VHH binders against F-box protein At1g11810. Designs and how they scored, part 35

Target 1, 377 residues: F-box protein At1g11810, of Arabidopsis thaliana (Mouse-ear cress) (q9sa94)
Amino acid sequence: MTTTMSTLPVVLVDEILARVPITSLRSLRSTCKKWEASSKTNLVGGKATARKSSHVGFILIGDKICSMKLDLNGGDDFVDTSVNQVSAFDGFAISQLFHCDGLLFCISNNHYSNYTLMVCNMYLGETRLIQNRSLFESYQNFCSYAFGYDSSKNRNHKILRNNSVSGGYEIYSLKSDSWKDLNVDLEKSIHLWRLGSVSLKGNAYFRVIKVIEEGVWEYNLLCFDFTRESFGKLLSLPFESLGDEGEGIMVISCVRDDHLAVLYQRDTLGIWISTEIEPNKVSWREFLQVDLATLDGFPDVFIAGRFIVDEEKQVVVVFGQETELDLNHGNAFIFGRDGYFTSFTVGDAPPEDFTSYVPSLVSLQIDKTGKRKARDD
Short names: E, the ipSAE of ESMFold2; O, the ipSAE of OpenDDE; V2, 0.75 times the mean of E and O plus 0.25 times the DockQ between their complexes.

## First folded at step 10 (VHH)

Design y3 (from x5 with T99V; framework vhh_8emy_2; at its last look DockQ between E and O 0.67; V2 from the best seeds 0.00; counts 0 for: pae E 3.8 > 2)
Fold by OpenDDE, look of step 10:
Formats: sequence, C-alpha cells, structure tokens
Structure y3 (fold): chain B 377 residues (1-377), chain A 123 residues (1-123)
Amino acid sequence: as target 1 above (377 residues)
Amino acid sequence: QVQLQESGGGLVQPGSSLRLSCAASGFTFSSYAMHWVRQAPGKGPEWVSSISGSGGSTYYADSVKGRFSISRDNPSKTLYLQMNSLRPEDSAVYYCARVYEVHGEVYSPFDYRGQGTQVTVSS
C-alpha cells in the first residue's frame, strides 16, 4: 500500500501536528480530511496541551503579533525559541493582545486615533472586526479590556471594557454582535490597570489597586464573571503590597488553563500559583522566590512585564524590559528554584504580552441575518 | 480633601486661543496622571488630553491634536491646557480629572474631576 498523506499512521500525524507552527495549522487542515479530523480531535481532547515541554503562544512585540514556540528542553541549550511574525495582522499596529479559549482579541491603535477591535481565530483563519459604538470614539484610548466567555453550551465569548472617564462599563457579545451597557458598581477605591486582564476559565482577572487612603494603596485581584456579568470580591494576594516608596510591581499570568500565577517584583522576585481560584475566592502556593541581587549577569534594571510558569521544569520565564540597556531588545530570563539559569532575546522590542495558545473551533462568522453560524456538529 | 478647580474658560471667537488651568490640592499632584475632558450639551464626555505624572508623556484626541497642548507644573500643582485655533465644535465644559499612575502604569477610572470651566467658541 502506497503511503499517502491520508494513510499515515495517526501517531505520525500527531507528531507532524505537534511540530507544525501555529500559523501553519490552517494550511495543515487543508492537506486532507484525515489530518483535519485528527487536528480537531487533538484539539478537543486537550492532547495538544499535553505537550509537556513546550509553550506555544502569541506575543506582542512592539506593535506586531508574533507566534512563539518555547522549548525548555532544547538540546544542548536550555532553551529553544522560535518567534515568527503573524502575517494575518499585517497593516495593523497592535496595541493590546488578549487570549481566551483559543481566540485572540486584539486592539489596533493607529496612533491613538482609529482604534480597531478584532477577534481572531488563528486556527480557522477567521477575523471579526468589532464595530464600535459612536460613543467609543470619545474615550477609545482610556479603556481597560477583558476577554472571556459565559457558561452557555456554546460559550458566548464576550468583551468587557470600561470607560475611564465616566467609570461606566459595556460588554460586547460575539453571539449577538452587539454592545450593551453594563450596570456594575465598583467601589471608588478600586482602580483597574488600564492595559487589561488575564482570562482564565471564561472569567477575567484584573490587576487592581485598592486605595486605602489618599496616597496609600495595595495590589489586589478582581475577577469579572462573564456568566453573571458581574465583578467578584477583591481577591487577596499572597504578599504584602502596600504602596509606599518601596512598592513592587505585580504581574499576572495563567498557568496553562487551570491556575493563575502572580509575580511580585521588588528586591526579590516572587511567584505564586493559585491552588483554587473562583470569582470570590483564591488560595495560593509559593512557587519561587529569587533574590535578584544575588544573580550574576542579571541586569541592574529590570521590569517584569509578562511571565510563563513551567511547573514540570519548575522554572519561570520572565519577559521584561531592561531600562538602562538597549531598549531595542526584548529579553527573557529563566529562573528556577536555584536561581538564574539563562536569558534569551525574544525580538527587537520588549514583549508586552504573551498568551498561551490552544486552537479553537469557534467560528467567528456571522450570517447575513446577524446570527452566528451554528457549529456544524 | 482632594480638590480640582478649573479656570480660564470664556467666550471667544473662532481661531482664538484660550489657556485653561486646573488647580489641584489635597494630594501628591506629581503622582497622578492628569486629564482634560470636555462635555458639550447633549453629548457625552469626551477625552481631550492627558499628561503623565512626570509630564514626560502627553496624549491628545485627534480632534484637538496640533491645536491643544497639555502641560503641568508640579510644584504649583497646576494643570494647563493651551487651546489654539479654537473652533465652534470645541465649545464645552472642560474638566480636569485625576487617575492613578503607579510605576508609569495608568489605572482607571478617573476618580476625581473638577466642577469644570465653560468654553464657548462663537462668532
């Protein structure tokens, strides 16, 4: 029997799929029906997530979205990294990148003038431009965004944004392709980080500051529940972050699709991972503590921006900015329990966002009647 | 108590200039990013301009870019908006507003704003 693409053993197909760049998955689907089916099966079965040693995702470098494959087991080198610009976003200057359930939510900024919101399914090769309401133009650069989905059977993906000027909220639904005002009340003492949130299990988690008194604040987490379309209670952090002259920097990230991780940088770098996380409750375990002053070769000035936790390897990859050095390079630092391991260059600019990626079968197409095309079962 | 007080508004002809001021008190002025927003009758609030706590970064709405200039004097705790080449569509109540800025990161929403100053551009 002549071996054809369609007759390849499933194991080989899986191996091929595992090696195919994220941006090429669409092309792979067109190879044959069997490959497409295998691709879908692997996606649905979560097997793609089982790639134990590799982190695949999208990153924002400058104003460009790039795919990144990070292999922490790479050969003689501790790290094998491939970064490729995603052509699907050519012509757009991307200012923010969000990931939720295999979808990318991107904000394009044309020099603070014409903001374009778009949702992309990179696996299907679909992009939806989200139409703004007329009022959006009045405050387009002063919104904090969140991307999530509700608990409905088909997961209605939604976008939350606030108006920094008015303090109001609005929510977009992919299913209805419409915005609505959201009447949510946050305490006046709560302020959201403007550059967004992290999505986890359909909910979004905001880095917030809670003002205790004028000039005194602390970091907290705040969850937005996209099912209830409401905010949860302030979630306490596993460290003290009372704002004073020595306040640290907090960064949040997802650990796969299961947990939230928090990074707190001061003189030391601390990483905690949630053991349980809900809109109104969180518990933490310490993952790593590193004294940055003890690290040879570590930059004197470093600001953490994003990070990845590899629980299997027990390392953290921190993407950050070196303010005193060549600002033209995005660098990542790998830390383990034993301290500093290595660093690598990600690109020509500091990465602003990293999002782990699992392909999605969610179609972004809207029928002419304004109805979302039903998933072909 | 946190206070913001706008001044400098008035009635002017198209093409003229005005300089708005916002006097701040009751907080560490330099620790906050400051903003100008305006609201015309029957319209929602419109963002006009922003300046970082240090004054190193400025931002403008497209509608005012090239015509307006935001600045601040941290020692005197005063925010300014120089408005040149004024147009009828610039007519609004102008407000100064405060937002938290921590380690160069901006937070939302605005937590305080002044009472506003009326700017009317009419021939």
Scores: ipSAE 0.646, ipTM 0.833, lowest interface PAE 0.6, mean pLDDT 85
Fold by ESMFold2, look of step 10:
Structure y3 (fold): chain B 377 residues (1-377), chain A 123 residues (1-123)
Amino acid sequence: as target 1 above (377 residues)
Amino acid sequence: QVQLQESGGGLVQPGSSLRLSCAASGFTFSSYAMHWVRQAPGKGPEWVSSISGSGGSTYYADSVKGRFSISRDNPSKTLYLQMNSLRPEDSAVYYCARVYEVHGEVYSPFDYRGQGTQVTVSS
C-alpha cells in the first residue's frame, strides 16, 4: 500500500554532489598559506573556504522531507537558503529522519496505526522497505531508534530499536534483511531519549538521562557500538546539568561526520565540539557561548532544536522548537560571537529535524543469489 | 519510596466494564505523565494508554481505542482506566507506570512499581 520512491530529482542530486568534506579543505588551506607566503599566487584557500560555508542536507518540516542548501555568505550579506519539498515522499507522513553513511533512515505513518520503516539512498535513487515485526506493532510510538554500521569489510548497515514499554532491544541487519532480539544489559538508572540519536562513524550516540535519585537526574551521553552490538560507558559532558530540575535543554549534532557537537541551553546557549570521541571516551572543546538574556531584540520564548556548526564563520545555526509565536523572527537562528544573532525562515511550519548529507554508492538492492545481501560498488 | 498501587480488576464476562485505579505516592504526581501497561501470561508488556501530567492530553493503543478511557485526579494522586466492551484478549495484569518527561519528551524505560491488578475476561 505504500508509495515507494524510485527516482530523485536531478536538482537534488546535483546539490548533494557539490559538497566537499571540510576536513579535506583544511589540509588544502594550510598548504596554500605556505605557498602564498613564498610566492604571489592567487589565494586557493579563499575558494575552498567558500565551499565550506555551504551546508546541504534534508530537513523535516510539517512531516515532509525537504532538501535544503544553506549558504552563510549568500548574496544579501547574511544567509541564502534553498528549500524544496521532495515530492517523491508526498504520500508519507515522516516523523523521524536519520542519516548514516550517505543513507537516510525514515519513519513514516502511511495508514492509521501503521508505521513504515525505510532506508533511502538518494544518490542512487534506491529505496528499501524494512519489514516490521508484528509483535511490536502496538509499541511503535514508544520506540527509540538508531542507525549505523559495523566495521566489516563491506559495512553491514543496522537499525537498533528499543521499546520503551518492554525495555527490550532489537537490531535489524540490512545484509540479512531480518530482525533479531538483542541481549543488552543497560543500567536501570539510564533512560534513552525516545525519539532520537545521531550517527557518527558507524556508531550511534544518544542523549540520555541518568537518574541519581527520585526527582534528581542529569544529562549524559551514551554510545551504541554497532560492531560489538553493545553500549559503551556513560560519556562525560562539558557542562553541569545536575540541579537544573528540567530547565536545561540538551541537543546533539554531528560536525563533518567526524565529531559530535553538543548544545546546552539555559540563560546561556553553550556549544561544544568533541576533540576525541570513541565509544568509551570523549573530550570537548568550547566553540561558542551566547548569553541569551543580554541579546537586544531576542524573543522571550526560544527552545533550541537541531543545529549546524560552521567553524569557518564561527557561527551556529539553530532551528527553533516552539518559536512559532514570535512574528518578529523566523524559525531558525544564527548565533555568533559578541552577541551577534539573526533569524530566517525555512518552510511554513517549525522544522523538526535536520541532517547533513554526503552521497553514497552503497546499494540497497538485495543480490540475486537468494542470500539477500546488499551490494557495494 | 515511589509507590504505585493498582486496584479494580476482576473476573468479568465479555462486553462488561471495569474501572481500574492506581494510587500514587512518593513523587509529585501532577508533574508526570502516567501510563497503563498490561501483560498477559507468556507475553511481553503492552502499552495501553497514556495521559499528560495536567490530564489535558490522552493517548490510546489501537487495540483499545474507543473502548478504554484514561483519566486522573491530581489532588487525590489517582490514575484511572475505564474499560468498556471488554474482550477475552484484554485479559492481563494491568500496571500503572510513569516515565521521566523533560520538555514534553518521554524517556525510556517505563517505571512499573506496583503489583498490578488482574483483569480476566471469560471466553
Scores: ipSAE 0.237, ipTM 0.631, lowest interface PAE 3.8, mean pLDDT 74
ESMFold2 (binder alone), look of step 10: mean pLDDT 79; pTM 0.795

Design y4 (from x5 with H103R; framework vhh_8emy_2; at its last look DockQ between E and O 0.41; V2 from the best seeds 0.63)
Fold by ESMFold2, look of step 10:
Structure y4 (fold): chain B 377 residues (1-377), chain A 123 residues (1-123)
Amino acid sequence: as target 1 above (377 residues)
Amino acid sequence: QVQLQESGGGLVQPGSSLRLSCAASGFTFSSYAMHWVRQAPGKGPEWVSSISGSGGSTYYADSVKGRFSISRDNPSKTLYLQMNSLRPEDSAVYYCARTYEVRGEVYSPFDYRGQGTQVTVSS
């Protein structure tokens, strides 16, 4: 373990330290728990009023990781945003970003090499390089990934990989520092979205499509259980997508570290939050419905990307996907009840990913990994 | 119905050339990246080559770089693999596949529809 506060983005480090004093290494675990608790607005005590909701995390803009603080205020001038590029990742082109248990799993193009896989603890300033098994992935990423952990006492963090060439699955264990082949029993008609997994309570949830016939498919939700190392059954969605002829957009996200949220966009934008979520069981409640056609000043072309739910403010923050058509507004929107919306700009390009972040004391043993990489000169 | 049909394989001597073809139908061919993948008996599938929907970008496995050339003819909906300087290690059933894409989003696995074409290079 190392403690390198200067390696974190200055805005994120300042926000963390200003909330809770840090005086020694032995107090870091309690500090991380305090930050986790203060980020869950439903559990805030003292004064009790949620006058300000804050979302702190990392966002992928183009190929760069940026830190983000998003403050949602009451009334007008609703949003206050701070976004800063993380200089520790200069020299890397990040294509995918996953968060689990306070760790980031990143897939990157190195300026001097092909795709690399790394797990980072941004709070501790630790990184661990994950060695690839196959040269095929070094030139082009043909894989879908998920990041999670098992239910062991010390949580063994794992990476699931689906190889598009073979259709086969592999799983990496951080504890053993090794990949193994994984036998998976999924219907031939089920296809995983390459960028479509989020981690919740150690397991990964995938947006998938089930193909009925050529040009006809429906969205489904599928959990990979990192303890059993297997997929669960297809999970029920609170909407029907069959018959939309590919016009509907489904996006998934986490609400804090407690619930899954799903967004479905057609002429309307619907958001549901899970009330129960397990590998083989899900229940949903409606959170927000927005008729996009009724919004004055809303852009003519909008495709929802990643989103953030704020239950206290009863809004969703939705990042737009990159489009080929004219964008006359900011690249992020906030939707609320009764036709409320506003827009703002995040970074120089439409954001591709967002992860809420809480600091973690999980050690990655980066000295061992770094020494092996250095010896391959 | 999406269809992909491979042809052009055969039994040849080391150092020979072959041209494989993949006839596509039932989808907008030019909108999909296409791939060649080979499988030898008792071994897993091995990626050989890929080409973008426009044909502007091509990619090759290290084992075939400089010897194989992928191409496509979008008007005729045909994918090709020119295989030169063939070696016994190239012996396999060759399959073509499309990237499974919906509105520019990539899904896994690749979409294989044909029975493949056998290439055998005598040792």
Scores: ipSAE 0.612, ipTM 0.855, lowest interface PAE 1.1, mean pLDDT 76
Fold by OpenDDE, look of step 10:
Structure y4 (fold): chain B 377 residues (1-377), chain A 123 residues (1-123)
Amino acid sequence: as target 1 above (377 residues)
Amino acid sequence: QVQLQESGGGLVQPGSSLRLSCAASGFTFSSYAMHWVRQAPGKGPEWVSSISGSGGSTYYADSVKGRFSISRDNPSKTLYLQMNSLRPEDSAVYYCARTYEVRGEVYSPFDYRGQGTQVTVSS
């Protein structure tokens, strides 16, 4: 029996699929029906997430979206990393990148003249440009974004953004392809980080500061529930972060699709992972504490930007910027419970926004009638 | 009490220049990012320009790039907006506003703004 692409054992197909770059998945789908089916099955069954030792996702380097594969079990070297620019975004200068449910939401600043919002399904090779309301032009540089989905059967993906000037909110629905004003009551003492939020289980979590009194604040988390289209209660953090005692750096990330992780950097670097997380409630467990001053070879000046937690390997990868080193390089540092392990260069600029990627079958196409194409069951 | 007070507005001809000032009091001026926003009659507020707490970073709306310059004097707690090559469409009430800035990161919303100063550009 002549071995053809269609006659390959499923195990081999799975292995091939596991080795194919994210950007090539579309091409793989076109190879044969069997591969397409296998691809879909692997996506639905969460088995793709079982890639125990590899982190695959998208990262923003400069103004370019790149795919990144991070293998923490790589051969003689602790880390095998591949970074590739995603051609789908050629011609766009990307300023922000969000990920939710296999979709990418990105904001393009065409040299600050024309802001373009786009949602991309990299697996399907689909891109939707989101038209801005005219009012958006008035505050385009000063809004925080969130990307999530509601609990509807087909998951309506939505985008939240605020007007930083007025404090107002609006929400875009992929299903309706429309914006609406959102009347949400956020306490005046709560301020959102301008550069966005992290999506988890359809909800978005904002890094916020709660102002206690003039000049005194603390870090908190704030969840936006896209089902209820409302903010939850302030979620307390597992560390003290009063601004008067020193301004630490707080970063948030997802651990897979299940938990939220928080990084807090001062003299020490602490990482906590949520044990339970809901819009109104959170519990934390400590994952790692590192005294940065005790690490040989660690830069004197480091600002954490993004991080990945590998619970299996019990390590964290922190992407950040070395401010003192005129080194226009984005660096990543790998920490374990025993301290510093290694570092690697990600690119020519500090990385912004790493998001673990799981392919999605959500179509972004709008039918001529203005209706979203139903998911092919 | 936090106070922001704008000044320097007026009636000018197209192509002329104005310099707006915003006097700040009641807070640690250098710890906040400062902003200019404007509102024309019948229109919503429009962001114009921003400057970091240190003054090291400046940002401008496309509509004013190359014409306007934002600056600050932290010791005197004053924010400035130099407006050159003024156009009729620049006519608005100009407000200074603040946002929290933590380690170079800006937070929203604008929590305080001044009473504004009227800028009218007309031939």
Scores: ipSAE 0.802, ipTM 0.923, lowest interface PAE 0.5, mean pLDDT 86
ESMFold2 (binder alone), look of step 10: mean pLDDT 84; pTM 0.854

Design y5 (from x5 with V102I S108T; framework vhh_8emy_2; at its last look DockQ between E and O 0.72; V2 from the best seeds 0.75)
Fold by ESMFold2, look of step 10:
Structure y5 (fold): chain B 377 residues (1-377), chain A 123 residues (1-123)
Amino acid sequence: as target 1 above (377 residues)
Amino acid sequence: QVQLQESGGGLVQPGSSLRLSCAASGFTFSSYAMHWVRQAPGKGPEWVSSISGSGGSTYYADSVKGRFSISRDNPSKTLYLQMNSLRPEDSAVYYCARTYEIHGEVYTPFDYRGQGTQVTVSS
């Protein structure tokens, strides 16, 4: 059941349109990327403004998709946030959110035993429901997912699904509107984090653990190559996790759709950015190191969640994971050089996820010959 | 050696109750999320219920919600499934499985070690 979204969020649409006059649907995406990258160096109204670094995207707060604009400014109000619930998803309980190529892949629970899979183009207001293979498939709430595209000239967007209960893999092609079984050669000692992968340049990257022996494991990085439809080899991390069992926290993010970033937290918080990243190859550079124990006024309990790197401001924005009981700080932190930190609140609960956004002109209509008016406008 | 042993199945009438047990050994039980999965003849495995390592969070498939209750006793290294108001469609071999749970994050696939326990609900 394909539907058309009623409207895009006003904040996100205004941000895009204010940057670039739309002269062609084909060229909009590249122009928006150029404008988004350049928005950090604006001079407005004949007066010099404090230089802004803006991050726009979607966040998942509870089970609701919200648009977010995050401005990192100079001066007294270093952080400005704008968060608006996306009304097109009212009535849906969203549990996971993935971004690739300007499209959102959303997992929604419409009923207790059934997850609905959909791909959304928020700029065009288009939604495509992903077809189940048959009525007899098992309940799918214990699947790992990834979203990406192959290197074909028109980019075929694909969804990888691993059924954690059976261990099987399947791959869905948006162009063919069909699933197929996928045989993968993955060592049994490799376990994937069930709730997440990060898409970068068409491929997906997973935080995994490699089990060395019972109860002993280390973090690793694993790429799924959507062109070859296979996993690469385990990728080296810029930190040692084997001696940190049960204490270290690893998080993955993207930087401007160009690089992968990795965060590793113990008593210090380290951030590295990839200089090369391919299915079988990675190299890293250090971005930021923060000794959390030395920060005056920093909360006693902090567990890093999703994060955003701002290379121009030389800071990292880290959303805290939801913790029970009494937390007197905001749900997001900014860390910088020389012990700088501050906190702020986004939304009325800690974000479950964040995905940067670039507008897309990729149509999701099934036949792709012309476009039809939605019946329930 | 890591071991999981299911027990407590049987042949019962519709509307009856059964309590399944899964005895664990050879690993730190409280460090793993635990799961019940069932498989009827000629069908693929179906997830039934899950419980966090601490026992603080429980999850159920829609088909069993309100009728089944998962629990664990970490000192005795035992996982339970209380099944009430049993229906013929609940007939299956029931397996317990474990997954690594690290900072509340589940890492898959499910790890099965037992032979399962048969539940048969006659019509």
Scores: ipSAE 0.717, ipTM 0.882, lowest interface PAE 0.9, mean pLDDT 77
Fold by OpenDDE, look of step 11:
Structure y5 (fold): chain B 377 residues (1-377), chain A 123 residues (1-123)
Amino acid sequence: as target 1 above (377 residues)
Amino acid sequence: QVQLQESGGGLVQPGSSLRLSCAASGFTFSSYAMHWVRQAPGKGPEWVSSISGSGGSTYYADSVKGRFSISRDNPSKTLYLQMNSLRPEDSAVYYCARTYEIHGEVYTPFDYRGQGTQVTVSS
């Protein structure tokens, strides 16, 4: 079913164009006449318009992919949010959403017994359905996924998944439109979070636990390098986490496209941002630390799910669930160094898998020869 | 030492019921999600069912949905699989396995699996 991908909402297009360097605008304009027209009218290319503290991206609300624009406006922490369901995914129940380099990787639980993997270029309106290997069809529910690209000239986007039973890995290449077994082995003491790998600079970062002894573990990060097609070393976190002494909640997110951020929630909410990050090395700086118990008006029970860091405003938006109220509502809380500022509702369910979006010119089309049509532009 | 031991398998007729058990020892049973997987001859392993540490959430493969029921007794550290309306295609070695569960989140891979119990459905 050639799902006609709807175009990006105009509001997102405008925001995206405003952020695209002038040098890239020509390329973008050439890809879509509508974008060309829009870009000409908004003369957006030249003025370093004060990077309005706007966050544009995609979120998963329930089983629906939505576009989100989040504006964090100054002194009176007014939040302007625009959330729109993306019609391109109508008919699909989306269980997971990944973003990498302007591409969306989605896992859909279709009413049909078979998980559907799809990669979407929302800018080009292209969707590729990825055929599953028969061997993995039965394991899809327990696979951990990663989405990234290699350092090749045209960036070959790839999908990594593990076999939960065997511990093996396979990797899909968009370029070859094929899966292959990956002969990588992790230490037995390393366990990957099934959900929530984050893509950064072509690599993927997993939230993992390192088992120290039976029942005792600590959080770590693990990078998968899509160029080398290998895992890096365990990356230490800027906080101590022992599972036996009190389980904190760890969440990872990208800060723009350059850094990784980690949120650790226990009695306090701590956020750190990577200063340097590589597959085998990471350095952290503290961004925010808030004592949750001291916050007036903050829910007694809150579980962080996703978060956005705004370095310009020096705030963090944390999406989560209030467990006591059995409220299926997606709530977000804005924190700063001075504590809690405000909250807002994003949707009917806690938002998941927020990713900042940038347009991509990567075509998902396969040429008749089985080769990916590289747009020569 | 972590141990998982399956039992309850056997030869049964189509349409019959069977209850599998998995006895767990050597770890905090309630802190782990438990799983049933099966492997038929000449086929790869197939996920069958999962249950959260608390037992509050259960998951089933489409092939067994409505027929199989997973449950657990944390005090006795036992995992169960009630299999109803068995079919020949259900014939396999059934394994119980565990995964870490932290704050309701499952981690992979399955780090321990039992030796399995044979289920054969044949007329």
Scores: ipSAE 0.842, ipTM 0.938, lowest interface PAE 0.5, mean pLDDT 86
ESMFold2 (binder alone), look of step 10: mean pLDDT 85; pTM 0.851
OpenDDE, look of step 10: ipSAE 0.830; ipTM 0.936
ESMFold2, look of step 11: ipSAE 0.689; ipTM 0.867
ESMFold2 (binder alone), look of step 11: mean pLDDT 85; pTM 0.851

